# Ledger of designs, part 117: miniprotein binders against q53ft3

Target 1, 195 residues: q53ft3
Amino acid sequence: MFGCLVAGRLVQTAAQQVAEDKFVFDLPDYESINHVVVFMLGTIPFPEGMGGSVYFSYPDSNGMPVWQLLGFVTNGKPSAIFKISGLKSGEGSQHPFGAMNIVRTPSVAQIGISVELLDSMAQQTPVGNAAVSSVDSFTQFTQKMLDNFYNFASSFAVSQAQMTPSPSEMFIPANVVLKWYENFQRRLAQNPLFW
Key: E = the ipSAE of ESMFold2; O = the ipSAE of OpenDDE; V2 = 0.75 times the mean of E and O plus 0.25 times the DockQ between their complexes.

## First folded at step 12 (miniprotein)

Design n4g (at its last look DockQ between E and O 0.10; V2 from the best seeds 0.00; counts 0 for: pae O 9.9 > 1.5, placed apart)
Fold by OpenDDE base, look of step 12:
Structure n4g (fold): chain B 195 residues (1-195), chain A 104 residues (1-104)
Amino acid sequence: as target 1 above (195 residues)
Amino acid sequence: SDREELIRLAERAAIKLKMALRWARLAEEQGNTAAIEYAKRLIERAIELLRRIEELATTPEEEEIVEQAIEAAQEALQLLEQGKPDEVEEILQEAIELLEELIQ
């Protein structure tokens, strides 16, 4: 039903179901994690009127789990990015996973997804720093990626006069890359979710 | 609702201005004339959105904020037309902040 992705790591598609309505992913070496992506696999939708509350748990100084609400996933918003790096020193609660004795290793955090009524979710307040304004963060990331690509590609640009014959090599005009970049920027500016 | 539409438009305008700022920086750093033209187009589109926001504004405070944002955007556009991409950053940032104020 759910997947979890940490940058630079393999995607997790097998959540541990700890209850009928609760799923958990283990995140080893959580201290090195800045962002987590939680997404629906698309195999099983939420029941009508229901969604998923996404929680993060890390061990406190006593080794006890501290849970914090990161945000939500729904059928209408089947994926979300959460920043967890700033949460490691925050205050949390034991709800809704606190009653579950989940065996933890000291360096392992957890992502918990609780299937809940949408109406109930609307009454909950995620921790302020976790909600990556999905649109702004995506836009920033995309822009950085695009800039990186453009800078990389442009560093190889040569004029016609600078070209040496290489019959075995294909060349792409720099203006094509620029045009692509501009078009992508335009679409992104119009609607960050244009795809 | 009109308020929701205003916020949506403000967010879109802010994105365009942020992108314009990035292109202006690129123009400054690389001397890319195409980047200047693209920044100008983005600002022009942002101004169009700002005009629509102006129509949706219901308070004098909102009207003032939108007007200031339009003025800032227009000034940035003029500077780019003059070939001064190095001078637009502060002005565009001001316009962005004004839009963010509308969203709050």
Scores: ipSAE 0.010, ipTM 0.197, lowest interface PAE 9.9, mean pLDDT 81
Fold by ESMFold2, look of step 12:
Structure n4g (fold): chain B 195 residues (1-195), chain A 104 residues (1-104)
Amino acid sequence: as target 1 above (195 residues)
Amino acid sequence: SDREELIRLAERAAIKLKMALRWARLAEEQGNTAAIEYAKRLIERAIELLRRIEELATTPEEEEIVEQAIEAAQEALQLLEQGKPDEVEEILQEAIELLEELIQ
């Protein structure tokens, strides 16, 4: 029913259903994650009068989950991007020997989605700790990723006269990459959440 | 705010002009005429962004900077249309510096 996307990772489309009205995605290595996109797959809409409250959870120093309301998704707003990097700060103490020499052990955070009545959702207040990303922030993030990729890829452009023969390798023409870049820019401007 | 949006657009335009400069240099160094077309497209996209910046500019300084950046980008585009990638470097560098002034 739901999808969860982190930049640089495969999209998750198979939430763990932990109750009739509750769904969870695991986020391994959550300390490297700054933004999460939560969206409806479009195959199963919310029942009329209902929507989804979206939560972020990380384990505290005692291993207990700390759940925070990020915001909402609905049939009328079927996707949202959330900034979670500010929600992870201040977790541990930094002392001279522990913080500097510790190999960081990955841990698992979670995104939870609770299907609730729209009236109930209207009475909930998302956390105001750290910025919650808007559509504009998602567009800016996406644009920077796009420009970075094109800048990097195009720096390797060569003509055929300069190529060493490599008959077992496949190549992508530079004009294909440019066309993709331009089309992506256009589509992003038309609908920032098209992807 | 309009100032924040102006900065975002200027950053995007600047990177497109930097990419166009790289393609123009490749065209000059290797005689690759397809690279001229790639540079032209990137400059065209940058000009579209500059027009949006022009709508957001609120001070005479911002208006003058963006107008000069558009003029430089249009001159570079014209030179590339004439098949002169060796003549665009200084003009594109000036346009990039103008956009960097807006970003500050």
Scores: ipSAE 0.007, ipTM 0.422, lowest interface PAE 8.7, mean pLDDT 76
ESMFold2 (binder alone), look of step 12: mean pLDDT 88; pTM 0.890

Design n4h (at its last look DockQ between E and O 0.59; V2 from the best seeds 0.00; counts 0 for: pae E 1.9 > 1.5)
Fold by OpenDDE base, look of step 12:
Structure n4h (fold): chain B 195 residues (1-195), chain A 104 residues (1-104)
Amino acid sequence: as target 1 above (195 residues)
Amino acid sequence: SDREELIRLAKRAAIKLKMALRWARLAKEGNTEEAIEFAKRLIERAIELLRRIEELATTPEEEEIVEQAIEAAQEALQLLEQGKPDEVEEILQEAIELLEELIQ
């Protein structure tokens, strides 16, 4: 029913059902994780009037789990991106997972999804900085990637006077790279999903 | 207090059954197998909660209501086990109404 994605890791499509209405993904080495994507697999929708509350759990200094509400997934919003890096020092709140004896390893965080009535979900307040606009996050990532590439490419720039003849190599003028970069940025600004 | 705990458990059980009802409806629409399993698990949990409520009941009226709710939930569960999600809606609704009566 649910999937979980961390950049640079294999997608998780098999959540552990820990209760009749609760699912959990394990996130090893959670300290290296900035963002997590939670999404519906599309195999089965939520019933009408139901959705999923998404929680994050990390061990505190005593190894006890601290759960925080990240946000929600619904049939209308079947995927969401959450920033979890800034939550590692937060205080825990009351959560639906607190009564469950979930075996935890100290280095492993968890994403929990509680399947709930939408009316009940509306009463819950996510932590302020966890919900990231998917578009904004993607745009920021892409911008960073572009900047990285431009900086990398520019580091190899030489003047004509500095060029050493290498007949076996092809050369691209730096201005071409710059123009590409500018055009790409413009397109990205217009439509982050233009590609 | 025991009364407060009874009410808390009754509310939880009612929510489980309401959710089960919605899954059962989804099962009728074609997402049968997985939806039925979700509904069954929710009903099973509700029955567990109802048994705890039964232990907390202090009046014959409360005991009767809880007993009827358990019977209804069990019947719904049996029907789902038989692959008959279309027949459980009225039964689950009855169980929910019984629980709501306990909360009042």
Scores: ipSAE 0.718, ipTM 0.894, lowest interface PAE 0.6, mean pLDDT 86
Fold by ESMFold2, look of step 12:
Structure n4h (fold): chain B 195 residues (1-195), chain A 104 residues (1-104)
Amino acid sequence: as target 1 above (195 residues)
Amino acid sequence: SDREELIRLAKRAAIKLKMALRWARLAKEGNTEEAIEFAKRLIERAIELLRRIEELATTPEEEEIVEQAIEAAQEALQLLEQGKPDEVEEILQEAIELLEELIQ
């Protein structure tokens, strides 16, 4: 349902579901991470009246998790960029991930998403330095997403002479991917917030 | 006290059922197996909480309310297992109202 992206790393799309309403992504080598992007994959929306609270967790000196509320994702704002570089020395906030028995590696932080009623989310306050990133950070995320998608899709390109017939599969011409890539880059250059 | 803990558990169960109702409504809009599974897991958790509430109930009124809420939640779960999200809204709403009465 959710994706998680760190600059220079492959996107994560397979969250670990740790409760009926809670999902986590592992962030190995978290000390090198300054920003994280959390987004909805588009496979299933939140039901009406619901959304997601997004938390960051890192292990303290004793290996105990320290959780901080970063912000929210909703159907109306399905992606958000969070700065986490200032949070690695911060104190925890109130969070719903308390008594979960998740085995943790000392160098691994986590992003947690708690699916909640919107009324519950409206009463929460994110930590003060976990600002949604500026247009510059959005542009960096978008460029990396575009590059990742293009490189991935292009790695499957075959010529017509190389194709083995597979009548149960749908295919798209490589030119469609290129046209989409070029069009999206053009739109982004004209208006980084067009989406 | 037992009454204070009962109210705490009832509030948690009500939230789980409210979320299950929202997932069931989404499942009605499309034939989405994932939305049905989310609703089922939330109802299962609510039933676990209701079993704990049942252990804490001390008055005949409390016992009757929690028993009716368990029955409604179990019926909703059964209908979702049969792939019938269209039929659970009134049943889930009944269970939620029983829990809100218990909290009052």
Scores: ipSAE 0.533, ipTM 0.830, lowest interface PAE 1.9, mean pLDDT 80
ESMFold2 (binder alone), look of step 12: mean pLDDT 87; pTM 0.885

Design n4t1 (at its last look DockQ between E and O 0.01; V2 from the best seeds 0.00; counts 0 for: pae O 10.0 > 1.5, placed apart)
Fold by ESMFold2, look of step 12:
Structure n4t1 (fold): chain B 195 residues (1-195), chain A 83 residues (1-83)
Amino acid sequence: as target 1 above (195 residues)
Amino acid sequence: SVEELAEEIREALERVQIKYEMAKRWLELGDVEFALRLLQRAYRLAKKALEKAQELGLTELIEEAQELIQQIEELMEKIRESQ
């Protein structure tokens, strides 16, 4: 029903079903993971009026699981990217030697998906840094659109020696498009909502 | 104390604002059904906060709750008109 993807790792599609309404994926070496994608496999939708609450679990200093609500997936939004790098155990604790490098063995975390009523999900509030914001998705879409336009326009580039005279047509030098592309990309990185 | 009750109302209004912002983002994602459920939850919380603020005569919190309620109602109306 669900998949779990970490960049650079094989996709997991065989969740452990720990209850009729609860599914779990193990994340070994979770401290090296910054983002996790949770998605529906597409052939088994949630029942009408239901969706999935997505949780992240890691062991605390006593080895007890700590569960944090990352966000949701629904039939209307069947995939989501969650940032987990800020949810792990504390790094860089202040002490007399500053940022001492502490060697730790990685422990296994879990992604849990609980199938619940949408009304129940609406009562819950995810942790603030977990979900990749719509601004980040907007930035990714904008960057892809920008790249697509530049590649398309560049495919029509000709030198003046190759140009056919057409006095009723207007032309834009190719360097104008490149300069616009570079400027837009820089501004997008600074403020994704500037346009 | 009145100060403690006022802080509880402020915390409730913060939760209302969070639900309202979540609803706007879920609308951008195209999930109108979940967005409406978030707005309905935000509306109920805001109405409860308003009632508590009115019982205590906390005029600034009454105004804040009423503004949030108006924002929620306006967004729900926009959704109904576009459906």
Scores: ipSAE 0.319, ipTM 0.763, lowest interface PAE 3.6, mean pLDDT 75
Fold by ESMFold2-Fast, scan of step 14:
Structure n4t1 (fold): chain B 195 residues (1-195), chain A 83 residues (1-83)
Amino acid sequence: as target 1 above (195 residues)
Amino acid sequence: SVEELAEEIREALERVQIKYEMAKRWLELGDVEFALRLLQRAYRLAKKALEKAQELGLTELIEEAQELIQQIEELMEKIRESQ
């Protein structure tokens, strides 16, 4: 029903369903994550009067999950960007050696989605610095991802004179990548939610 | 104590303001249904805060609650007119 996207990682579209109304995505190496995008796949809408509350969880020093409400997704707004870098409070500051260069064991955080009544969602207040769901913020994030991909792909471009035929390799002309980039930017400007 | 009850009313009005701002943002995002749910929640909280402030004779809080209720009603009416 849902998807989860982190910059530089494969998109996740297969949430673990932990209850009839609750879904979870695992976020390994979460300390390296600054932003996460949660979105609906567009196949099944929420029932009338329902929406999704989006939570972030990390393990505390005792291994117990600490859940924080990030925001909401609804049929009217089926995607949202959340900044989670500021929400990992307490991990470094609670250690007596927080100022030392100590290599931390990679931990798995989670994004949770709870399907709830809109009235119940309206009673909740998300953490103040998590939601980044304005059109400008979404567009900036998407442009950054698009630019990074284009620059990365372009770094491998070779001229036709430098190409050596290889039956086991496929090559994409650089102008096709550029055309895709321009088309994506145009569509994003017209409708930020087209993708 | 009256001052303890006054603080509870101030905190309630703070929550009303937060819900009102959330509702405006969700309207900007195009989600009229959720914005209305947020306004209905804000309205109920503001009305309860007004009743408590009136019982205690706290003029400043009465005025603040009335102003918030007016803003909520105006936004709800604007939404109704656009439907």
Scores: ipSAE 0.336, ipTM 0.766, lowest interface PAE 3.3, mean pLDDT 75
Fold by OpenDDE base, look of step 12:
Structure n4t1 (fold): chain B 195 residues (1-195), chain A 83 residues (1-83)
Amino acid sequence: as target 1 above (195 residues)
Amino acid sequence: SVEELAEEIREALERVQIKYEMAKRWLELGDVEFALRLLQRAYRLAKKALEKAQELGLTELIEEAQELIQQIEELMEKIRESQ
């Protein structure tokens, strides 16, 4: 029913079903993981009126599992990206996995999916900033890309007096690049999907 | 998380520093207008970073942001005086 993906690792498509309505993925070396993608495989949809609450568990200083609600997946939103790298300092909340004797290794975190009523899910509050907005991620990436390009291009800037004649080369004034950059940023800020 | 927000602020301040250094380079190249535009952008970014750092009570980042702002302001003033 569910898949779990960590960048640079093999996709996990076989969740451990720990209960009729609960599924768990193990994440070894979780400290190196920034983001996790949880998605439905498309083989079995959620029952009508139900979705999946996605939880993350890591061991605390005492080795006790700390579970935090990351977000949700539903038939209408069958995949989600979660940032887990900053969750180590969070306090555990009430979670549906607490009563389950899940075999844990201290170095292994877990993603838990609990199949729940949509109405119940709506009353739950995910931990802050765990859910990655696609728009925000895109904007951040684009901004970094733009900055990288700008910095790179600017590093080669020379005055006209410093130019070495190169008849085979075409030159673009730096101000043109800047104008483009500023215009692009403006448009991006207005609508990340302006193209 | 606070840590995540702190990292975002650090990244912003890094961009500020880059823009500041680039502005200095552009001044050396004689393009004052471009340098000023970079500094203005750096300034705005630094101010936003400062505000966020203040909201979170991140002392080190506050200090760093303030220092960068001061450097930018000083350089902008020098440019204005030279014109």
Scores: ipSAE 0.005, ipTM 0.216, lowest interface PAE 10.0, mean pLDDT 81
ESMFold2 (binder alone), look of step 12: mean pLDDT 91; pTM 0.906

Design n4t2 (at its last look DockQ between E and O 0.56; V2 from the best seeds 0.00; counts 0 for: pae E 16.9 > 1.5)
Fold by OpenDDE base, look of step 12:
Structure n4t2 (fold): chain B 195 residues (1-195), chain A 83 residues (1-83)
Amino acid sequence: as target 1 above (195 residues)
Amino acid sequence: SVEELAEEIREALERVQYKYEMAKRWLELGDVEYALRLLQRAYRLAKKALEKAQELGLTELIEEAQELIQQIEELMEKIRESQ
């Protein structure tokens, strides 16, 4: 029913079903994980009127699980990206997994999915900044790409006095690159999907 | 009694309001389809409430129902325009 993906790791498609309405993925070496993708496999949809609340659990200093609500997946939104790197020291919230005897190891975090009524889910509040906005993620990626390009290009910049004659080469003034960068940043800020 | 019927209409309008608010939340969560379903249900319920209020001449409830219907219609239109 569910899949879990961590970048650089094999996709997990076999969740441990710990209850009729609860599924768990183990995340070994969770300290190295920044983002997790939770998605529906497409084999079994949620029952009508139901969705999945997605929780993250990490062991505290005492080895006890700390659960936090990350967000939701539904038939209409069958996948979501969550940032978990900043949550590893947070406080726990109300969660449906507290009464469950889930076998855990101190070095393993967990993603828990609880199948719940949509109306109930809508009343819940995820931890702040856990859900990655697609727009924000795209903007951040684009910004990093632009910065990378600018840094790369600028590393080759020389003053006219430093130039060696190369009549076979065309040169672009650094100011042109800068203007392009500034214009692109402006457009990106106005509409991340301007192209 | 008219008072009992009025109370039923009030309760219905409260349910309409609830569904409307939930629809907005689900839009924020990205489930447009479910939001639309909620709005459609809210719309039908509001229309029925309006009809009953009109039959009974309950001016305040008529106005409330009409306002909710308008809000639902506007939101549904916005959703359609965004798709």
Scores: ipSAE 0.000, ipTM 0.203, lowest interface PAE 12.7, mean pLDDT 82
Fold by ESMFold2, look of step 12:
Structure n4t2 (fold): chain B 195 residues (1-195), chain A 83 residues (1-83)
Amino acid sequence: as target 1 above (195 residues)
Amino acid sequence: SVEELAEEIREALERVQYKYEMAKRWLELGDVEYALRLLQRAYRLAKKALEKAQELGLTELIEEAQELIQQIEELMEKIRESQ
């Protein structure tokens, strides 16, 4: 139902189901992790009116789990990026994972997902700055990618008089790339999530 | 009685306000689809309350219902424009 991705690691797609409505991923060597991505696999949606509250748990100096609410995933927002680098010494928050086994290993943390009513989830407040603003991050990455692509593609631009026939090669006129860039940039500025 | 019907209308408007506030909260949390559905439910409830208030001539409740309807319409329009 869920996946968990950390940059530079294999994606996890087999959550441990610890209750009817509770799922957990282990994060070994969590101290080296700055961001995690939680997403729905797309095969089993949440039931109508339900969604997922996403928690981060790490062991404190005594080996006791400390749980913090990161944010949410839903059928309408099926993936989210969470920053956890600033949370590894924070205070715990209200959470539904009280029956979870206490992790004593100091280098293993957990991501917990609790399936809950959307109305109940809307009353919860994630810890500050845990959720990455996907709009700003997506916009910045996309703009850098578009600039890089345009600069790279335009460096190969030739006039029609300069072209040499090459039957095994396909060409795209430079003005098509510019028009695509201008159109995409305009749409992105109006609505960063227009797709 | 008219007083009992007026109380039913007030209770309906309180539920409209609650759904409106909850929809704003869900919009902040990123579920635009669910926020819009809450607003649509709030809109239908507010229109029903307005109709009953108009039938009874309850001017204060009419104004309250109309204000809520306008707020809901404005927010739904903003959501659609941002998509």
Scores: ipSAE 0.000, ipTM 0.260, lowest interface PAE 16.9, mean pLDDT 73
ESMFold2 (binder alone), look of step 12: mean pLDDT 91; pTM 0.909

## First folded at step 14 (miniprotein)

Design y11a
Fold by ESMFold2-Fast, scan of step 14:
Structure y11a (fold): chain B 195 residues (1-195), chain A 83 residues (1-83)
Amino acid sequence: as target 1 above (195 residues)
Amino acid sequence: SVEELAEEIRRALERVQIKYEMAKRWLELGDVEFALRLLQRAYRLAKKALEKAQELGLTELIEEAQELIQQIEELMEKIRESQ
C-alpha cells in the first residue's frame, strides 16, 4: 500500500505489516540519510475518514528505539517528504562527553506508518521541522517524480521504422508525452497542491 | 480530392482521441479543470470532423466521430455529476 524512497537507494514498496493497521520500512545506514519520502501506491485509497501517521524510529545511545511522529499522508495528500537528519540520536541536542563518550549505535532506523482516524491524527503534533513544509520543497519533489515518469515513458519511444507491424497495438506519439509533461509542469507551477 | 479531405478528417479524429486519453490521465492526477478544457477542445474538434465527414458522405468517419463525441459527452457528464 505504501512506498518509501531515499535518494540513491532502491525504492521500497513492500512494507513489513506488523499489525492490521501498522506498516514498517527498515532504513539501514540511516546516518547517511537526510530525507525520506513516504507515498501511497496508486490504486488503494485509505477508507473514508482515515489516513496514515508517519513515524521515524532510531536507536538511542542505549540501543533502544525512539519513535517520533513526522507527519501524515492522506488520500488528499498521498506523499510527503520528511527531513530526518536533525532527528537522529545526538542531533540538535547537547551530547555529554567524558565518561559518556560518543557511542556507535546500530545503523538501522525505521519508518512506521499507522493507519488512523483523521480526527485522531488532527490531535497530534509532529516533531518540529521534520516535515518539509515549504511549497518549493514539495514542488521540487513532485518535479522529481514527474521527471522519473517522463524518463520512464520516453524510454519506450521507438521510430516507426523500428516498429513491428501490429494493427491491434496502440501507440502514443512521444510528442504527446512531452506535451503532457509540459502541461503538468505549468499546472504544478500555478498550484502545487492541485493533485 | 476526397481522399485528401478524408485523410484530414482521420488526422483530426486521431487528435480527438489523443485529447480524450490525456483528459482521462489528467482526471487520474486530480486536475479536473485541465481535463475539462481538453475534453471541450476534443468536443469542438470532433464536431467539426463530424460536419466535414457528413458533408462528404464518409460513413465510416461519421460513425467514428459520433462514437468519440458520445464518449466525450459521457465523461463530461460523469465529471459534472461527481462535482
Scores: ipSAE 0.000, ipTM 0.080, lowest interface PAE 18.4, mean pLDDT 69

Design y12a
Fold by ESMFold2-Fast, scan of step 14:
Structure y12a (fold): chain B 195 residues (1-195), chain A 83 residues (1-83)
Amino acid sequence: as target 1 above (195 residues)
Amino acid sequence: SVEELAEEIRELLERVQIKYEMAKRWLELGDVEFALRLLQRAYRLAKKALEKAQELGLTELIEEAQELIQQIEELMEKIRESQ
C-alpha cells in the first residue's frame, strides 16, 4: 500500500485500486499544490524485480486527463518528493493509464502509481525537474511532514479494547506507523539524499 | 505469557536505543531542537518499558531500562549545559 501527502492537508493512506497493479489518489484543488510526497507504508514490499512508476494527471479543458511521469519509488527508495507546480501546462507523457482515460472534474488532479518491472522503468524518462533536488528543502520539508504524519496518525490511536467493528474502515497498526517513522528518520539522518 | 511480554519489552528497549542513536546523529548534524525531541520521545518510551518490567519483576530488563534512562538524561543535560 502507498501513502500520499500534501503540505497542509490530510495525509491519504487509502489509495483507490483501479487495477491489480494500479493505484490512484485524488488531489482536489490541485492548483494550490506545490509539492506532493509519495511513499510506501512499509507493510508490503514490491515483488522482486518490481517498482512503482509515479504519475501526475490533471484535467485539460475538455476534462480529459493529461498524464505525466514524475518518477519512481522502489524497495530501495520507498519515498519521493515531487514538485508539481508548473507541470499543469506541460505536455502529456507516455503512460500505462491510457486505457483508463476518462473525463474528470476540472479542479481535481490525480497521483497514479503503476507497479512495473524495474527494467521497464529504466526505459522511461520523467518530466524535467519534478523531483526535488535541494538537500535543505528535502530535510526541512520532510521533517515537518514526518512530524505532521506521525502526530496525525497517532491522534487516532486507540487500544484494541476501545475499537468498534467497522467493515468499511481500514486500520493501520500504530507500530507500523512508528516503524516507518523511525526507519525514515534513521535513513534521513544517515543520508539526506537517500530518496 | 511472561516470556512473550519480556520479549516485547526487549523490543521496546531496542527502539529506545535506536531513537537515542538517531538523536546523537541529529545533534552531529546541528539540529539540536530535533535531537531533543527524539530524546524526549525515547525517554517516555523507556519509562513505559521500565514500568512494564517492574510490573513483571524482570530485574535485568529493569536495570537495562534504568541505564538507558540515565544515558538519555545525561545527554539531555549535556545539551542543556552547552546551550
Scores: ipSAE 0.000, ipTM 0.097, lowest interface PAE 17.0, mean pLDDT 72

Design y12b
Fold by ESMFold2-Fast, scan of step 14:
Structure y12b (fold): chain B 195 residues (1-195), chain A 83 residues (1-83)
Amino acid sequence: as target 1 above (195 residues)
Amino acid sequence: SVEELAEEIRERLERVQIKYEMAKRWLELGDVEFALRLLQRAYRLAKKALEKAQELGLTELIEEAQELIQQIEELMEKIRESQ
């Protein structure tokens, strides 16, 4: 139903279902994680009027999970980026996972997704504005990466007249790179999570 | 004490502000339905905070609550016009 992505790591698409309405991803070496992306796979939508509340958990000094609400995903917006740096020593928030028997390694953090009514989700407030902060932070990072790629690719641009035919080489016109960059930048400005 | 009650009102208004900012972000992301639910919840919380601040005569908090209510109403109006 869900996927979880951490920059520099393999995407996870097989959440552990711990209840009919609750799903968990394990995040080993959580100390090195700054941002987490949670998204729906598109195969199974939420029931009408429902969505997903996204929680982050890390073990405290006694090995007990400390759950914090990061934000939400919905059928209308099936992906979200969360900043979790700084939350690793934060306070626990209101969460539905307190009664769950989740087997975990003390050094492993978790992402939890609880399927809830949209009205119930609207009543909740994410800890530390993680969702808003994460969207802004990731948008800036993505913009910087796009700028870097465009500048790098453009440094190799040549005019049609300067191209040397080669059967083993693929050439992409600089204009195509520019169009891709402009389109992606425009889409990112309109919706940072459009993919 | 009045100070403890004032702190509760301040915390509630902070949550209202957070929901308002969240609603703006969800609108930017194209999820009008969830944004409206966030605004409706923010509106109810802000109205309750205003009521409590008025009962206690806390002028600064009354003004803050009224400003947030106006912002929420304006955004909900804008959404209605855009649909």
Scores: ipSAE 0.017, ipTM 0.466, lowest interface PAE 7.7, mean pLDDT 73

